# Designs tried in a protein design chat: VH-VL binders against Netrin-A (NetA). Part 24

Target 1, 267 residues: Netrin-A (NetA), of Drosophila melanogaster (Fruit fly) (q24567r46to312)
Amino acid sequence: EPRACIPDFVNAAYDAPVVASSTCGSSGAQRYCEYQDHERSCHTCDMTDPLRSFPARSLTDLNNSNNVTCWRSEPVTGSGDNVTLTLSLGKKFELTYVILQLCPHAPRPDSMVIYKSTDHGLSWQPFQFFSSQCRRLFGRPARQSTGRHNEHEARCSDVTRPLVSRIAFSTLEGRPSSRDLDSSPVLQDWVTATDIRVVFHRLQRPDPQALLSLEAGGATDLASGKYSVPLANGPAGNNIEANLGGDVATSGSGLHYAISDFSVGGR
Short names: E, the ipSAE of ESMFold2; O, the ipSAE of ESMFold2 at other seeds; V2, 0.75 times the mean of E and O plus 0.25 times the DockQ between their complexes.

## First folded at step 10 (VH-VL; framework fv_iluzanebart)

Design r5 (from m5 with heavy chain Y101S; at its last look DockQ between E and O 0.47; V2 from the best seeds 0.00; counts 0 for: pae O 11.5 > 2)
Fold by ESMFold2 at other seeds, look of step 10:
Structure r5 (fold): chain C 267 residues (1-267), chain A 121 residues (1-121), chain B 107 residues (1-107)
Amino acid sequence: as target 1 above (267 residues)
Amino acid sequence: EVQLVQSGAEVKKPGESLKISCKGSGYSFTSYWIGWVRQMPGKGLEWMGIIYPGDSDTRYSPSFQGQVTISADKSISTAYLQWSSLKASDTAMYFCARRDSPDYGYYMDVWGQGTLVTVSS
Amino acid sequence: EIVMTQSPATLSVSPGERATLSCRASQSVSSDLAWFQQKPGQAPRLLIYGASTRATGIPARFSGSGSGTEFTLTISSLQPEDFAVYYCQQYNNWPYTFGQGTKVDIK
């Protein structure tokens, strides 16, 4: 009996439109900061200057290790909105992965959600949660067991200790019916999307050694709910909350989300 | 230049049918969600429904499901709002509006001029 | 469906003064929040999208803030042309919904 021809997977995000809710320098020159070898370095972004702009189109363009292009959000503050990225695929795809590549020296996101749409961005449903605080932030247990009864549900993954600078979601991993996707209407629907939205909730706070390089103003915004510092060898959760400095900050830490590639495997 | 041009004001009696139109120009009509917003006299704005003319995918707000029909004729780049039997409470201004992008639109950026519908005995 | 609640219903202010308008969502809409201005007999005009991004041609005196369920529109120095009704709208999920409006009147 004939076997159906299954198209090869492609990067459905390549050159696709991406809209960011926040881009560094969009309202004029802004200061942004990053950490290198426990030292803070700060720079200027300005969308009116092509040499200092970090637009959302950098997420789906060509990159290489010698010429990395980045999207950068505005610096995160204690009262700021969550930062979002919305990717329009243009048609329905069956997705196998969503990958975000961090820019060099970028602070790692700690808490974020990937959503999908099947109606060209009209409505959204959760696809994957990431957090060191899955229960507190998203009302979901970390490491939810996956059986046939819940293989179509978004799960929450603990913050991990990555050896590489990327955040990856494999849409079918650990889902029992994935071995025979053609026979699972539930998983076929699960992997189908027309759009992907990423919502960043929290940055990973700098480790204690890196905190020594913060300017006094930056320490105040790190006390907000926009940051967490995962324990290297401890249980999941944000266990380090310190209010460094005695004054209200007049400027933030300069820390921000910075992503060089937004890849989506699909067919 | 992107435009939405609506049909003219209507004066009707209760029980009559009505179909008002919204013609899009200056863009690919089939690639954008377009919808209808009602504003009753002295009241706020409320979404009635939207349509994707490329495949006729139509969504209604719950309060309007079954009360109106939204359709489109892509051959003439026109969306429609239709009542089979008007009520006096249908007296309102009706706007059509388009989403801001074909692939990743967020909000309605292009609005028609409005069509005043008056239903009175 | 997501209910959007605006306050106050009417705000009386003098030209040159600051106006602050509030909008609350019945559930999180992330940053998918727009603000519109409407004058009598006219279509709404987009002011702010993404909760805080000014639309093209909107003067800097208009600013938006908030995320999740609580949002604010601020007009830092009211001009005569700013006296109008202002609506918030969520576009996180269909059906998109408006708040009931805040009228900004000349004091």
Scores: ipSAE 0.000, ipTM 0.521, lowest interface PAE 11.5, mean pLDDT 80
Fold by ESMFold2, look of step 10:
Structure r5 (fold): chain C 267 residues (1-267), chain A 121 residues (1-121), chain B 107 residues (1-107)
Amino acid sequence: as target 1 above (267 residues)
Amino acid sequence: EVQLVQSGAEVKKPGESLKISCKGSGYSFTSYWIGWVRQMPGKGLEWMGIIYPGDSDTRYSPSFQGQVTISADKSISTAYLQWSSLKASDTAMYFCARRDSPDYGYYMDVWGQGTLVTVSS
Amino acid sequence: EIVMTQSPATLSVSPGERATLSCRASQSVSSDLAWFQQKPGQAPRLLIYGASTRATGIPARFSGSGSGTEFTLTISSLQPEDFAVYYCQQYNNWPYTFGQGTKVDIK
């Protein structure tokens, strides 16, 4: 008798259309900067030169260790202009993860929102918040899980701990009905999307001084067996918008968003 | 070539019903939102509502909810705007427009030529 | 509903001069902002989408800028064919909304 196959999970973002609101070099050559340890390296992007172009197609192409491709936004101004990535999946998927891989030496995002659409981009609803200040920026507590009554709600992940080179959202983690997804209309709706939009609000400042302070303080903290990373203004001081140097300092920093892979797991 | 062709001008009396049409061609009709925009004489543009013909998902601007009905017949690639009882204040130009995909942004990329509806005693 | 407010209502400009049109959103629309040109008896013509990207075939004298809630359309050297009504429109979330329009007239 006929038997329906359960589709395997796939990277629904592979080779999918993606639109960035901002791409370095799209309006002529621009300067951007990377921060590695104590060094700042500034370079030129230009969409007309393949060796200096960082288009949105790099987000959903095939990457490997020997040929990492990168999308870069224009340098962020001190006005706090947001940058968006919009990904069309082409059909409804039940999503299990959304992952953004940072380019090598990229400045790190601090505050961002993942939105989803189930109506082909006509309307958007929050899917996941990330911030070092979830309450201040998004009016939400930092949370690891939900109860059954609010499994359909977006959470905010506190990023006060150092982030790795990727930003990951597991759509089902910490949601009680996740083990029985096929029997949960609430979670089936929650994980369903036709489009994903990422809105970047703020960058983390590169903090070589905090690393230097830790290294110096590490010698003095050896007796305790713990390290702490003191910050001048706390988590808020890590944001571009919180920079007291204002618009001029931000524009001169060359800070920008740089992502090498935008992956979406779904079925 | 992608086109939206609207039905011709209408002259009606208050209280009459009316259904105007917007026929799409040159593309997959069921894969794009199509909406209706009103322009009253000498006034600006107002979104009325929008429909996704693939599943008939229909949305209205609050001012037009319950005032008009938007529908589509995907077998003939046609969207409709209809009134059950016209008022003189419904005198306006009505445009249909298609919303493009994320590859080009979510802007209205194709417009119909407009249908002038005149409602007078 | 996101209210779009345009200013000025009417702008009188001589040919060859710069025209600057403003559009303000009541809430952030990110970069989901389009500018349209409309002449009497015609459908709207798309000029700018994504706040700053020119549509195909639009002359370089048209430029858009802004994000979030404040947006600007600039016509750097006004031509005779540019005298029209200009509308901004947000497409961030339904209902989509237009500004009330800015009429650009010959001085």
Scores: ipSAE 0.415, ipTM 0.732, lowest interface PAE 3.8, mean pLDDT 81
ESMFold2 (binder alone), look of step 10: mean pLDDT 91; pTM 0.917

Design r6 (from m5 with heavy chain G105S, light chain N92Y; at its last look DockQ between E and O 0.42; V2 from the best seeds 0.00; counts 0 for: pae E 6.6 > 2)
Fold by ESMFold2 at other seeds, look of step 10:
Structure r6 (fold): chain C 267 residues (1-267), chain A 121 residues (1-121), chain B 107 residues (1-107)
Amino acid sequence: as target 1 above (267 residues)
Amino acid sequence: EVQLVQSGAEVKKPGESLKISCKGSGYSFTSYWIGWVRQMPGKGLEWMGIIYPGDSDTRYSPSFQGQVTISADKSISTAYLQWSSLKASDTAMYFCARRDYPDYSYYMDVWGQGTLVTVSS
Amino acid sequence: EIVMTQSPATLSVSPGERATLSCRASQSVSSDLAWFQQKPGQAPRLLIYGASTRATGIPARFSGSGSGTEFTLTISSLQPEDFAVYYCQQYYNWPYTFGQGTKVDIK
């Protein structure tokens, strides 16, 4: 797996402090829902019960395939804010990758931004954009042509292609001076970071068939799963994301962000 | 036991220079951002600038760029705020503050007691 | 620069009553918001960080809520020592900025 595939590089995120702006169950017991293969399944999170808690420390702990640890945000709503993860590496690292592994059956992000800091979290700059609508949401082309004049700039990619359980950013891929990194101060600065911040803006629309698994008597608008998505790093717009339905016991659809591993390859 | 101790109150005339200090103790001085906050009489708090003593990286709020100089001497664990030519409008209370990192999410966790600067007469 | 706007400017409240203070950011600051209390001639005192986490030694009557652009400080039962000026501050990105303050006065 990608987190430890380079002999001189390590997972700089391992056991590093991470803060989430939202964690399921932090304001009392909450209900979250998973969507997979035309099915919807809902469960309870509660930070006071270790067996039903999904804290941010799960992002940087060692995971195994038999007992995957997971961080989960609170359910997102049309009136809620973006969800943010902030990771402190403790020192300057030269980064080769940033990888977010989704929890099993997790709803998938559609639009998000990775930021970095080189000044111990004082200031932040975009590192990578992800969206199915890069131009509309971030004002950036989805397949930006790269030359030496823009090789130090953040790009935008569509994470829905391919359909995988991880979101991966390779810091040097497609950048011409990467072939001789030691002689490029610009790219050396580009890969250097002390902290990483991930801002989640929008989830992918769940499979309409999965919404039909609601208990009889529920109401949903299968044709209109709509979201409001602000531009990154601009003046605050409406961050409201539309609900896609849910149980009568909750006001939201149970959609949330769920990540099992936050890996950062660095030296 | 982490403390920031500031220099004493100052009474100055317009045009004079001034350098006030903030001495840190009980922690690794070079590993934390430390900055300065102004409070004019009867007014709110405003950030002036901040310094990382380990490498002297210094940032200013836009309104204060070029108006003051922030510096640090890491050998004596002391940060400074200085004016080359004081104005009457510099009359204010000045606080230093330390920024937490990385374990506690970047909030200002320790404050100095304040230094009153009066520029008049 | 992220502008922080507090309301009301002054809040008159009787002892034992609940006070609610508002803070709005010009853009999302996630949960990177702190609340400070200040009495005349004193340094600011940290009450809340991370929008909702009480600092060490802060009484349970102080609580914070909010995320993104809108935040609230609540004092559930005002005590005589709580009459002061309260400031919100974002630390999401430099330059860090304060709100203009809310003065909590005895009614």
Scores: ipSAE 0.591, ipTM 0.823, lowest interface PAE 2.2, mean pLDDT 82
Fold by ESMFold2, look of step 10:
Structure r6 (fold): chain C 267 residues (1-267), chain A 121 residues (1-121), chain B 107 residues (1-107)
Amino acid sequence: as target 1 above (267 residues)
Amino acid sequence: EVQLVQSGAEVKKPGESLKISCKGSGYSFTSYWIGWVRQMPGKGLEWMGIIYPGDSDTRYSPSFQGQVTISADKSISTAYLQWSSLKASDTAMYFCARRDYPDYSYYMDVWGQGTLVTVSS
Amino acid sequence: EIVMTQSPATLSVSPGERATLSCRASQSVSSDLAWFQQKPGQAPRLLIYGASTRATGIPARFSGSGSGTEFTLTISSLQPEDFAVYYCQQYYNWPYTFGQGTKVDIK
């Protein structure tokens, strides 16, 4: 039998333009916080100071294992918009993976969506959903089975496991026609994109011990709908919708999205 | 300086053909969506359609599909809007606009000055 | 097709006062919303994009807010040059659509 055609893969995101809807320190110095080993450590970001800047270009720069660069969003508040990353590939690629590498000690996303465009950002379609509550938030079952009738549909995955430092989407995994990609117009269309957009909806709940070090403003921020927190009368676990606390932004937990690498495999 | 310069005002009779132009300068013409917006006298703005000159991918709003033709000549950095048979109801101001996609912002920031088309007997 | 609805159709405001314009989308457009100003005989001018980000050169008295389906443009201290028609436009998905406009007149 002829070999399955595997296109040559490159990191199509390398040095590609990327826009973030939110960047720490873009409007002056801001405080952000990291969470590790049951402790919270807060620092200052400021885009006017190169030693304290975390621009979106860090997502697609030339990586060095000894010199990790990060993009960081502004601290997330209950009244804030969702945070987005938009990556322009410059042409149509057939994609095999999308990977987001988390920065050290950053809170992990709980709920997010990867969208793609095939028309240079004119229109967008879902590519992959991630959530601890796929059905509640996105109307999709977690770990959806795939047959030929639905192999071109976005699925939802649970990425709440804290051990893995990256969020990865394999575009062809579990899709029956993937070995026959050259003979499947449906999957060829499915993997084709000119742009990728990531929309972050909610962060995971921070380490419980690290929460003990939060100031009062941070505690009210954690009660917002931007974090997975348990309800008082709910079962222990991942509850995404929080109280309607905090109508105005206050000094917060310093929780934010922080990504060191945005990689897209394709050709 | 990024600019869109449109062709001059037109006075036409019903049934005549017309092709108006929008010339882009100061940027890579083939790397941006460019489109056309109609404004009827005393009315609001409505998208007619949009084209990506790099590969001629053309999209129309539903109400304009089949009513006009949008095209581009990338060798002279010019987009066109044309009618094969004008109607009196085509009397309007027509703007071209560029979407600022490669500048990492998805909004229409650059507009032409407008072309007034008057169709009457 | 996403329908954008603006209110009010006409707003009469005295110079120096605050003007508040509303825009509603028939479905979520996330934050992919722009506001334009248009004066008679001129092309539209971009004021706000991303629902809340001022375009280059736009005075601080213009501010935008909202996400999803509800959006607001605020002019905090109306100046004589601000009497114009204002349009919202979604750019979330093609076809892109405008609201019908809000005319801001001198009271």
Scores: ipSAE 0.164, ipTM 0.642, lowest interface PAE 6.6, mean pLDDT 81
ESMFold2 (binder alone), look of step 10: mean pLDDT 91; pTM 0.921

## First folded at step 12 (VH-VL; framework fv_iluzanebart)

Design s1 (from r4 with heavy chain S104T; at its last look DockQ between E and O 0.57; V2 from the best seeds 0.00; counts 0 for: pae O 4.0 > 2)
Fold by ESMFold2 at other seeds, look of step 12:
Structure s1 (fold): chain C 267 residues (1-267), chain A 121 residues (1-121), chain B 107 residues (1-107)
Amino acid sequence: as target 1 above (267 residues)
Amino acid sequence: EVQLVQSGAEVKKPGESLKISCKGSGYSFTSYWIGWVRQMPGKGLEWMGIIYPGDSDTRYSPSFQGQVTISADKSISTAYLQWSSLKASDTAMYFCARRDYPDTGYYMDVWGQGTLVTVSS
Amino acid sequence: EIVMTQSPATLSVSPGERATLSCRASQSVSSDLAWFQQKPGQAPRLLIYGASTRATGIPARFSGSGSGTEFTLTISSLQPEDFAVYYCQQYYNWPYTFGQGTKVDIK
């Protein structure tokens, strides 16, 4: 759980500006797909049509069970760049959490980094890493314990819960000085931000040993995606993966990032 | 219309002081980083420093730390670049530029027209 | 300080032909890279931001690609007005830095 009962903290992200590096339909009509109970359902997005657009402003609007709105990226391709969300809080806040809520049937991103800025986006530092491959991708152990000597450092969290529809970072959890934040200048600086940036990293290629096994299995097995690197299942088993045998860039797999809420607790 | 309008060209002698200006209009001056870029004759572009007028947070590139002073007067929406003692090597074109924030990203989207500073005996 | 290195220093190209400009960063700048065009006596003109997004009013013949440390600007069919000096700039971390420029000349 988040650290409880901090007076006067609010959702600092509500109605805050958000910029996405990729939005479905930016080049005209595009196809995107959802996967539910292993069943594929594909739809069209087009940013020139307000009824079929999924803009970044949906991340910070008022969402509830009656009017959920989504931002959707363009479909992820094998040759594409990382997808980025950048949130401006407008002033310095002391943050207690950062939460991304997945849209219905959206796959859970495997590898991503949350960065923060204290200078209105002039410079950025890592705030939290998420990956099933923390050591390989970010050079950090998963589930690292934090003592007083490193409580101001970003940690990496491994994805371990397949049915969770949100990605959450508690800024103070597991940090010894958090009980007396007012007396810790180091931790006060750690939680301070003016901007938050989320970078969704593409799934890295399998290590060479896994590729050697796939080559021995033949071209038909590779084309079918039989040896795809597995990711933790999200709702309905939707995860973003690379297909070894398919042309992901043009195949119409339709997988994409889809987020309904970008929340930041702060004061 | 968002605009940055710089003060006019200057001809100075070594040792003189100088303060050139960059006036912003058509936007909330205190909510955007604004900075200065030098271009020596026939050379490329180099950042000198940048200021956030809302709280006067000022940063300099290492080569310019201690060489110039960057300031802003938010009551008149104006940023300044100032030398206490000009050198002949300060002869250059100086541009101010605003960083776009928060609507489209964190890049320099609006530039002033430039101020030519000539320092000669 | 992040060093930006452009190549080539000068590129001679005929109107209507394709130009490709390269920019390399000394460390990752994610996708926080911009391309500018500058003509003599003028302020730089923003062409591309976010490594690949065209700025408002920039013709489709300009395209950018790359992330991390390696970036490319492509002009698919050079027009007479495109002969200028082009700069890349990282805006990932202060101090922001420019490449040294690539001059695109008439062959």
Scores: ipSAE 0.351, ipTM 0.693, lowest interface PAE 4.0, mean pLDDT 80
Fold by ESMFold2, look of step 12:
Structure s1 (fold): chain C 267 residues (1-267), chain A 121 residues (1-121), chain B 107 residues (1-107)
Amino acid sequence: as target 1 above (267 residues)
Amino acid sequence: EVQLVQSGAEVKKPGESLKISCKGSGYSFTSYWIGWVRQMPGKGLEWMGIIYPGDSDTRYSPSFQGQVTISADKSISTAYLQWSSLKASDTAMYFCARRDYPDTGYYMDVWGQGTLVTVSS
Amino acid sequence: EIVMTQSPATLSVSPGERATLSCRASQSVSSDLAWFQQKPGQAPRLLIYGASTRATGIPARFSGSGSGTEFTLTISSLQPEDFAVYYCQQYYNWPYTFGQGTKVDIK
């Protein structure tokens, strides 16, 4: 949601193609888990079953508040690759926002980068960083001051404090020349994009008590033979920092990325 | 129905200029990146460079920067690869290829048949 | 630039047997990885894109797997027509790059 919204901006992401590097159930039935109020909830995804599929098209469809549709990644592993979403807008837009709406009860991302392309996905530059560890992961201060000398630069924001179900980037907020955009070639170039790429590096770890409950209940589901063996969470990793240690903690979390809407305000 | 048709084989002498072509049909030529790949005799495939005919944005792989010129004429849906002064080491097969966009990702989905260039004294 | 390294350089496999080809990237390319087949005198033929998606008209015996930096092409039951050189290619970021190729000899 832009703060300096112009009446001609639209959701440029609506019905736009999106490619995910990982989708739950793409290689057969998989178990995925989430938590709510310290209670674990695990389910099955399977791309061969339309009733249990969570494809990337759910990111840019019409959002129905009564029947939220989700894209879900495969469960993350400590040694696994980052998860990537790539959205192709088809032409140049001047962007005012990029918003990712989390699915209900979804684990929250901790560290991620939004990239943009101005050359139809040929090359990419950072647009926004998010992390609780901006300096360690991205070599950037957590809250950069913005003046005319650095208003064309990607910043890093700490996502840990907002207890909201979405992750939002306002492209012009806090950038002095934004009130006279027509006179700023630098900011005009800054907001221009043909494609958006989101790279998820790690999830925010759930409460330790919720993790213990999640792991204890998961053994019964595995005994039924209906779910894939969860991907092991090794020591510290890009998607999950650490588990609680011990035998129960090594059985895998089933945690994954889950996004219901990928919105991009543009003209 | 999408096709890339390349110009015919060439036999040249060192020092001569050359411009080979790749004509696209069955699609909107100005809306897709199109590029050139070299294959020297008995060797693998190497990206040379790529052009977006809609605005002539042109990118080169580092080892080919300044060695060749890539261009396009959108009025006749044709991309070009050209040398101002050929060397014997330019003897190779040259392919053009189209990059898909936006629906299925950014992979190369259509290839020309190849143009054999032979440079010998 | 992202370096793609294929192994082995040459693979000899009897018809009907399983062939496994490896491709390693010098940095993560996510799932933006394609596999091509090339026979002598021909243009490359797309087999797999997105690391694991078969292109239209490609037989089911070809499968791809991997993400990030490590990728595999598997031919589950080698046919005589599968004698060729196979290339991986990343399209995650320009410049796009090929591996050096794996020659599959049917013996």
Scores: ipSAE 0.748, ipTM 0.879, lowest interface PAE 1.2, mean pLDDT 83
ESMFold2 (binder alone), look of step 12: mean pLDDT 90; pTM 0.918

